# Ledger of designs, part 130: VHH binders against q9y6x5

Target 1, 379 residues: q9y6x5
Amino acid sequence: LPPKLLLVSFDGFRADYLKNYEFPHLQNFIKEGVLVEHVKNVFITKTFPNHYSIVTGLYEESHGIVANSMYDAVTKKHFSDSNDKDPFWWNEAVPIWVTNQLQENRSSAAAMWPGTDVPIHDTISSYFMNYNSSVSFEERLNNITMWLNNSNPPVTFATLYWEEPDASGHKYGPEDKENMSRVLKKIDDLIGDLVQRLKMLGLWENLNVIITSDHGMTQCSQDRLINLDSCIDHSYYTLIDLSPVAAILPKINRTEVYNKLKNCSPHMNVYLKEDIPNRFYYQHNDRIQPIILVADEGWTIVLNESSQKLGDHGYDNSLPSMHPFLAAHGPAFHKGYKHSTINIVDIYPMMCHILGLKPHPNNGTFGHTKCLLVDQWCI
Below, E stands for the ipSAE of ESMFold2; O stands for the ipSAE of OpenDDE; V2 stands for 0.75 times the mean of E and O plus 0.25 times the DockQ between their complexes.

## First folded at step 5 (VHH)

Design y5 (framework vhh_7zox_3; at its last look DockQ between E and O 0.03; V2 from the best seeds 0.00; counts 0 for: pae O 14.9 > 2, placed apart)
Fold by OpenDDE, look of step 5:
Structure y5 (fold): chain B 379 residues (1-379), chain A 118 residues (1-118)
Amino acid sequence: as target 1 above (379 residues)
Amino acid sequence: DVQLVESGGGLVQPGGSLRLSCVASGFTFSNYWMGWVRQAPGKGLEWVSDIKYSGSTGYADSVKGRFAISRDNAKNTLYLQMNRLKPEDTAVYYCATGYDEYSGFDPAGQGTQVTVSS
């Protein structure tokens, strides 16, 4: 049988949720498969960038989705979660579903994974759902599993995306055990539904399933605010992205803007584009603005408006609170194996291997995931 | 491509009124924060007013009570009603696009000249 892979993302599922909350369905999934306890995601630790990194194996500077909100000064184009349909933003990379889709006797399916409802390199999944947050997980799951089971040519790669626990993490904060317990219980139940559906359809034994996330969530507070208006006049810059990594487009001399911001807060690092730390791999793209501000963990950059978020993400990708997990099950994976950490870009070459696809040049290291796979030697 | 086309400027006497318009294209207008900025001779850009996609408005202290910003999403048009104009209001006015409720905005148009003089 041709290999099949379902990639599932629960947005904002912080890795240590597995330690602090109960997940009977997910734990059963893990028991019969593999777990990577921490996945180091890419900077910035936001939804669109990291989801695209998962499916391209590239750092943000390379695949070109450098934030949830972007501006290209040359073309004057805008990107946001409400304006993400222009292939211009996505075409700097080739996501795995496109690679798969172009193979003979294969097709791809997608349920609201970022970028899947956009023709990238003039290719779109044979089966996909336009993004609509109002669509239930059940409906998304039903479509995905139907396509996996009945499509011709057969769907060999599918993606499934869900917005929780991210939305709730923002609302309640990750440390709200009462509310987050309720939210995460629902997530676990959804995982149960997924597994049950696959079993009912006879897909469970032959389908490789990866459950992962794009980022974690850190606790925020009204006591930890960085007000930019206290440091610089609003008229001196355009704010392309706000918190916790602000993208600054100066309207006056860049040096002047930088000087006004560099000492704005002891809890915020200010970088000229050329001085962005190399470890972020967040420099070599024109879509990265001339100045970026990076707030410390748990600090929120604000304008003269109060933030209502009790949790946020986007911070330094070395912070454990920003890290998601990865669990997997299927014929390609060991059973009962746990791994400490991988990079999020490592997922791409692994998926390519599982699917028998030739990977595009990427930043992932296949060697980091070898121990997860039954057909590989574990060093 | 994002396009912002300003109009409605002109010469008026102190105390007069003007209504500026900005027609937007190349993006989903209704999803964006819009605003007006101005640049007087020899001065830098100055924020004048903004309106979020939610409809909430903001004004610079210098124009509060005199200027009113509004938007027509069906027409992809931003407006600025300017009343009780002063010589200090003389500037090129630019329409600007914000990316979300909390972000700033960037002018992209040619601007429209407003001159207040006796």
Scores: ipSAE 0.000, ipTM 0.241, lowest interface PAE 14.9, mean pLDDT 93
Fold by ESMFold2, look of step 5:
Structure y5 (fold): chain B 379 residues (1-379), chain A 118 residues (1-118)
Amino acid sequence: as target 1 above (379 residues)
Amino acid sequence: DVQLVESGGGLVQPGGSLRLSCVASGFTFSNYWMGWVRQAPGKGLEWVSDIKYSGSTGYADSVKGRFAISRDNAKNTLYLQMNRLKPEDTAVYYCATGYDEYSGFDPAGQGTQVTVSS
């Protein structure tokens, strides 16, 4: 019958947590499925951009969600000013749930994946929850499983988003073994609950499940601060985003602003938009500001001398600390297979293949993921 | 230690206004998203609004056009102007800190009671 896919994200789940902490439930999930040990995400390594890259297969410059805080110079709109649900921000790409539910006799369901409560191209997920961080994982799972079991037309693609371990990673830092052990144990219990619920409802054997994340987490410190106010007066620019990638809109001559910033810290790279490294694929969108500042790993850009952050993300996507993992189980996937790495944009064409969808133009490479799939020649 | 001290709540008739304040200490206020969450009797916490370190704002659909969030970084103070109040706005209002739009908000204070009734 038609293949079904559940895509699950645990925000901020750094790949090496699997090596450094105990996950009996997740390890059992992996044992009966596949693991990709490191997923190379997209720059900047932030939540909204990377969740949208998973479901579009596009770099940030191409899908238009270029940061968690954005300004569009053409329309003068601010992302998160009045409405982060404005389709204007999301309409530069077509996410997989839109393509899926436009097929005959198919629908899509969502429990709070970024963008699923937005009418993108006048199309909102067929079943969805409006984002509310107070809603428990159990309630999100109950809604998703109810929709997977009881919808007409049938739900063939579903998403589920959870805020941890990202929230705790920011609060404690990834190297706080005591607190992160407690947090990660709770997440493993939630994965156990997910698998148990799917088994009890008769979904487990015929549902493909991907468990992944958008980025990792790096330890921060009060010893690693970059004070922007010491280098440039605030009247010379508008700050669109601060750390670890600052987005600077000059109010005066751009070259003058650049010159004030370029020697601000040896722990920060300062780029004119045209000089952003090609490997970032982060240049060709009007929402990318004329100057960006990229802090070194573990460094925090601040407006004064202190920061309460103990963990952060958004850094260079070549850093292993920014990389999540991917695990999957279901009839489309091998059992007991481990793969070293894929690109996060590769997930989209793989999902399209599993669901029998024609992918939109994208930056992913199906060949990178075909060894995960039982119906593919891997040799 | 992080401290958030809410004030400005009270009893008000429908259609009335209140202005909430939250004084923060124990962290660098200007580096954080600040927000308001509320808890109606017998309900969970509901996000109301937030304001970024840059001054950009967000609002829940139920309060858009009626509430206005602001911050004064020099005074470490967050404000919520609440206009055209409805009985449904009755709740304990908490000031909270955040790191990202999906990171959640951490309330730390006792909150301030807002009661809208005739």
Scores: ipSAE 0.000, ipTM 0.358, lowest interface PAE 13.1, mean pLDDT 89
ESMFold2 (binder alone), look of step 5: mean pLDDT 80; pTM 0.806

Design y6 (framework vhh_7zox_3; at its last look DockQ between E and O 0.01; V2 from the best seeds 0.00; counts 0 for: pae E 20.5 > 2, placed apart)
Fold by ESMFold2, look of step 5:
Structure y6 (fold): chain B 379 residues (1-379), chain A 118 residues (1-118)
Amino acid sequence: as target 1 above (379 residues)
Amino acid sequence: DVQLVESGGGLVQPGGSLRLSCVASGFTVSSNYMGWVRQAPGKGLEWVSDIYYGGSTGYADSVKGRFAISRDNAKNTLYLQMNRLKPEDTAVYYCATGYDEYSGFDPAGQGTQVTVSS
């Protein structure tokens, strides 16, 4: 039988939740498989960019999904969480489900992973669900398992996306032990349901499963606000994205806008596009605006208003609070092995290896993940 | 450049103790996810212990209750206190940062040899 892979994301699952909360089902999954304790994600540490980096192996500047809110000055197009279906935004890269369908007679299935309901390079996932946050995890899982069992050509790559603990992390903050304990227990129960469903359907022994996330979460506060209205008039710029990485399109001379912003707060860094640190790999795309503002961890950029969020993400990708984890189980993976860290872009070449696909050019390093795999030797 | 220099290994009898040190340069130990991995002769890397930037610690089942990870922020140094050592603890021990590209299977330092035998 051809190798099969299910890629699962629980949005906003911070790596240290594994140490600070109890996950009996996830811990059993890890005990019988592999764990990567921290995954270093891509800057900016937002949902759409990092989910696309997982499936393309590319930095945001290279795949073109550079934020959850974007603007293209040439075409005058806007992208947002609620307006994301134009292939224009996605076509700067080839995600793994497209590669899976184009390099041999295979099919792909998707339950709401970002981009899977878009015809990227005129190719949409062979089986997919249109995004709808009201669809239960159980229904998403039922569709995925139905497609894995009952499709011709066979589904060899499948994705499953769930919105928690991100939504609750924003609402309560990661430091709210009572509420986050309740939320994370529910997520662990869903992982238990996933594993039991796969066992009951006879998929568990021959299906490779990756459970990962796109980013973490940090605590915010009404005492940590950066008020842009105190520093610059709205008429001087167009705001493309606000917090914690603001994307600023100047309406006047860029240097004048920069000078008005550079001393606005000691708790944010202001970058001209060409001065963005090289370690971010966040410079070489027209969708990256001429000025970005990067708030310090736990600080929120606002327009003279309070913030309703008690947790947020999008900050510097060197911050451990922004890092998710990766766990995996299946015939390709060792049992009971723990690994300290990988880069999120490394997941793509590993998945291509498992599936026997030739990876497109990418920023990942297969060597970083080879110790997870039974067919590889590591030093 | 990130550098991690391990020391404190040696030959010890079963039941003995050692304290390993890892001096870091190029970054701040207290602000990073740090850990210890080991490689027994002819084997792959095995995770031993970690400490999160918030101070939470973790241990492999095989060492839990016997090993203790800690940090000294003033010296920018990570430690592993190893008690009640067993022959199966014999390995080269490496420290690593949890999100650094050299962590995992390509440790940056030379490691420090721990040998537990009579």
Scores: ipSAE 0.000, ipTM 0.114, lowest interface PAE 20.5, mean pLDDT 88
Fold by OpenDDE, look of step 5:
Structure y6 (fold): chain B 379 residues (1-379), chain A 118 residues (1-118)
Amino acid sequence: as target 1 above (379 residues)
Amino acid sequence: DVQLVESGGGLVQPGGSLRLSCVASGFTVSSNYMGWVRQAPGKGLEWVSDIYYGGSTGYADSVKGRFAISRDNAKNTLYLQMNRLKPEDTAVYYCATGYDEYSGFDPAGQGTQVTVSS
């Protein structure tokens, strides 16, 4: 039988939640599998970019999903969470479910993973759910597991996405122990439900399961605001993306806009596109705007409005608060093994290996995950 | 499919008022940066007004105090209330997202003609 893999994402699950909160079900999952304590995600540390990096192995500049909100100056198209269905945005890369789907006697399934309800390179998963935040985890899980169990051709790769604890992290802030304890308890219970269902269906022993996330969450405050209106007139630029990384499209000379912003706050770095630090791998794409503002950790870029978020993400990808974790279980993985750190782009070549797929050119390093796999030499 | 459809233009006398509408399909107006641009005869595209997804608004100096941009989330529609219209306001008006003053508006909607004349 061909190997099977289920990739699960809990949005905004900060890595150190595992140290600061209790997760009985997840810990059991880890005990019988592997854990990567920190996953260094890609800059910017946002949902769409990082989820696409997981399944492509590419930095944002390469796969073309460079933010949750994008604008293409040539086609005059825009991208947002409410406008993400145009293959134009996704076709700069080939996600793993497409690669898998195109294989003989294999199919892919998806429950609301970003990009899975869009035909990419004229291919869409044989089974998928249109994104709807109102759909319960249970329903998503039921569909995914049904497809994994009963499909012909068999589903060999599946994705499952859930919006928590990100939404709650934004609302309460990651340091709210009372509220986040409740939220994270629910997440752990969902993991319990996942494991239980897989066992009930007889999938648990043969299915490889990865549980991960796209980014963490940092504490924000009304005392840490950067008001752009104090530095530059609203009429001088178009805002493509706001905080904590603002994408600026000048309406006047770029240099003038830059000069008005460069000293706006000691807690914000201002970059011309060509001066964006190389370590971000966030330069070589036309969808990146001429000026980027990067707020320091915990600072929020605002206009003449108050931030309603007590937590946020999107900051420097070197910050531990931005890092998610990765746990895995299945025949491909060791049992009881813990690893310190990998890059989020490393997940793609690992998944390709597990599924027996030839990976497209990518930025991941298979060597970083070898110790997680039972069939690999670990140095 | 994403599209914008403008309406509400017409002929008015100086000092008159018009209300432009822009109906969006395929995306949510309130979740996106939106704006109005205009092109007068023989002139390039000019930025008029914008509204951020957060609700902040901006106006060109030439229309400040006279024009007001707004949106109706339920109707997924963008509006431009134009008061105290001047002959200089004569142009084709387009609604858009992500534009700048120096960029073309293609592909885009057909726009709506506003003519201010005595």
Scores: ipSAE 0.007, ipTM 0.249, lowest interface PAE 12.4, mean pLDDT 93
ESMFold2 (binder alone), look of step 5: mean pLDDT 81; pTM 0.821

Design y7 (framework vhh_7zox_3; at its last look DockQ between E and O 0.01; V2 from the best seeds 0.00; counts 0 for: pae E 17.9 > 2, placed apart)
Fold by OpenDDE, look of step 5:
Structure y7 (fold): chain B 379 residues (1-379), chain A 118 residues (1-118)
Amino acid sequence: as target 1 above (379 residues)
Amino acid sequence: DVQLVESGGGLVQPGGSLRLSCVASGFTVSSNYMGWVRQAPGKGLEWVSDIYRGGSTGYADSVKGRFAISRDNAKNTLYLQMNRLKPEDTAVYYCATGYDEYSGFDPAGQGTQVTVSS
């Protein structure tokens, strides 16, 4: 039988939550599998970009999902949470579920993972759920596990996405121990439900399961605001993305806009597109705007408005607060093994290996995950 | 084609109530982060309220306890119930998805005028 893999994402699960809160179910999952304590995600550290990086192995500049909000100056198209269905945005890369779907006697399934309800390269998962935040985790889990168990051709790759603890992190801030304890307990319970469901169906021993996240969460405050209106008139530019990384499309001379912004705040770096630090791998795409503003950790860029978020993400991907974790269980993985860190793009070649897929060119390094796998020599 | 259409604004006396509506087309309200912002005369854009995809809601301090954000999935509509209105609440109110649409009104609706006056 072909190997099977379920990829699960809990949005905004900060890596150090594992150290600061109790997760009986997740810890049991880890005990029987592997843990990567920190996953260095891609810049910007946002939901759509990082989820697509996980399944493509590419940096944002390469797969073309460079933010949750994008603008293409040539086609005049916009991308956002409310407008993400145009294959135009996704077709600069081939996600793993498409690769898998195109294989003989295999199919893919998806429960609301970003991009899975869009035909990419004219291919869509045989089984998928249109994104709907009102759908319970239980329903998503039931569908995914049913497809994994009963489909023909068999589902060999499946994705499952859940919006917490991101939404709550935004609302309460990651430092709110009372509220976040409640939220994270629920997440752990969901993991328990997942494991129980898999065991009930007889999938647990043969299914490879990865539980990960796209980014962390940092504490924000009303005392740490950067008001752009204090530096530049709003009429001089179009805002494509706002905080903590603002994408600026000048309506006047780019240099003039840059000069008005470059000293706006000591807690914000201002880059011309060509001057974006190489370490971000965030330059070589037309969808990246001419000027980007990067706020320091915990600072919020605003336009004469109060921040509604007590937590946020999207900051420098070197910040530990932005990093998620990765746990895995199944026949492909060791038991009781912990690893310190990998890059988020490293997940793709690992998944391809597990599934026996030839990976598309990618930025991941298979060598970084070899020690997680039972069939590999750990260096 | 994505569109947001606000309605429900009007003239009310202090202490009065209004219910704003935002009808979305081309996307599902319940599947997206939604919010209300307002712009008073001579002032910048101000955040009022939001609802996350997960259902969590937030409010500006100035409207906490008075305003309530909600959504109707069947109607694909976002609402803002405004109670105990004050003159300071006078503004054009806009609904939008995400911060980007709040800040840049290129893709945003026309807004709805709320005037609180005795």
Scores: ipSAE 0.000, ipTM 0.258, lowest interface PAE 13.2, mean pLDDT 93
Fold by ESMFold2, look of step 5:
Structure y7 (fold): chain B 379 residues (1-379), chain A 118 residues (1-118)
Amino acid sequence: as target 1 above (379 residues)
Amino acid sequence: DVQLVESGGGLVQPGGSLRLSCVASGFTVSSNYMGWVRQAPGKGLEWVSDIYRGGSTGYADSVKGRFAISRDNAKNTLYLQMNRLKPEDTAVYYCATGYDEYSGFDPAGQGTQVTVSS
């Protein structure tokens, strides 16, 4: 039998939370495994794109999930976090759970990882939960462990997604130490519950577990708003996505729309698609709109209204505040090893190696993660 | 020390067969992405075949249906069975380990000469 792997995401877990807050359970997990202190994610630093990058090893322009809100002008289709079930959006890549379960004597399980309740290339995860944010972590964990322990063919790859600390990070902001300390303590307790459940079920010694996240969180403020309505009339464009990376589809000549926007705020970069910096790898997909607006860290683009968020993400992926971490434990991983940084796209080829899968074409580099693994020669 | 020692080459007539072996030390063949590359006289390295940890195999179009990659975990050895050999298969063959098919292979051994000639 191939080794088993559980991939866990706690959404919006900023890398430096590890040094600024107490995590007794996560620190015990790290002590007996590996830590990557900073994971450089992909631009834009949003939830759907980065979760898909983890499981495909691709930049957003290559896997086609380029934002949490998208529009396709040819088909007239819209995508949003509440309208995400059409396979059309997901079919530009093959996520690892599809590759895994198409192998002989393998299946995949999922507790709410983005895309796992969609039939991608006519293939849906062998066992899955339909997304529902009201389902407790305990229920998600119970389903995942039941499937890992009781399935035929065996579940060899499983995913588990949790909305925190992202939801609370948006509500309070990462600088609210009192509220974030309470939130992060709860998350550490959930990690403790995860480890204890795996031990009680006899899975802990032989299951590889990755705990990671998609992005971080930065502090926002009502004093840092960019009012788009003050710069341009709604009639000149269609708004596909708003903040902190706005996606603008011009209704008139795009140069005229660009000129109205370029001086709107000193705290916002305005790019014609062809001028988007190459380091973003965010240009070569029809779902990327002709004009994007990229707010500076901590600034919020609004349509003549207040923002209720005190924290946000989606900013430039070079910003440390946007970076998550990765921790891992299991027979494939060293014990007590710490690594400074990897790219989020590097996680995919590492997971393929652990599972014995041939990776699809991707942007990751296996060499960046080989020192985490016991079966690799590291120099 | 990582060592890869290729053997099994030789002179064969067109249509003949050879089995190449690659004995590894310093790592486990079955736990790594492995493959074969070749270098014809005056040419660069050409990817021939690969095998992933889980046993999935790939082949260059020029050798599909004629070559078969395999491994023996007990002997820590990678094999390339070459059938229906053609003059264009003449090359030095190297086994190698790599990170994935997109990062390429980095040969470390001496290679083994295969010559297909009448």
Scores: ipSAE 0.000, ipTM 0.275, lowest interface PAE 17.9, mean pLDDT 90
ESMFold2 (binder alone), look of step 5: mean pLDDT 82; pTM 0.834

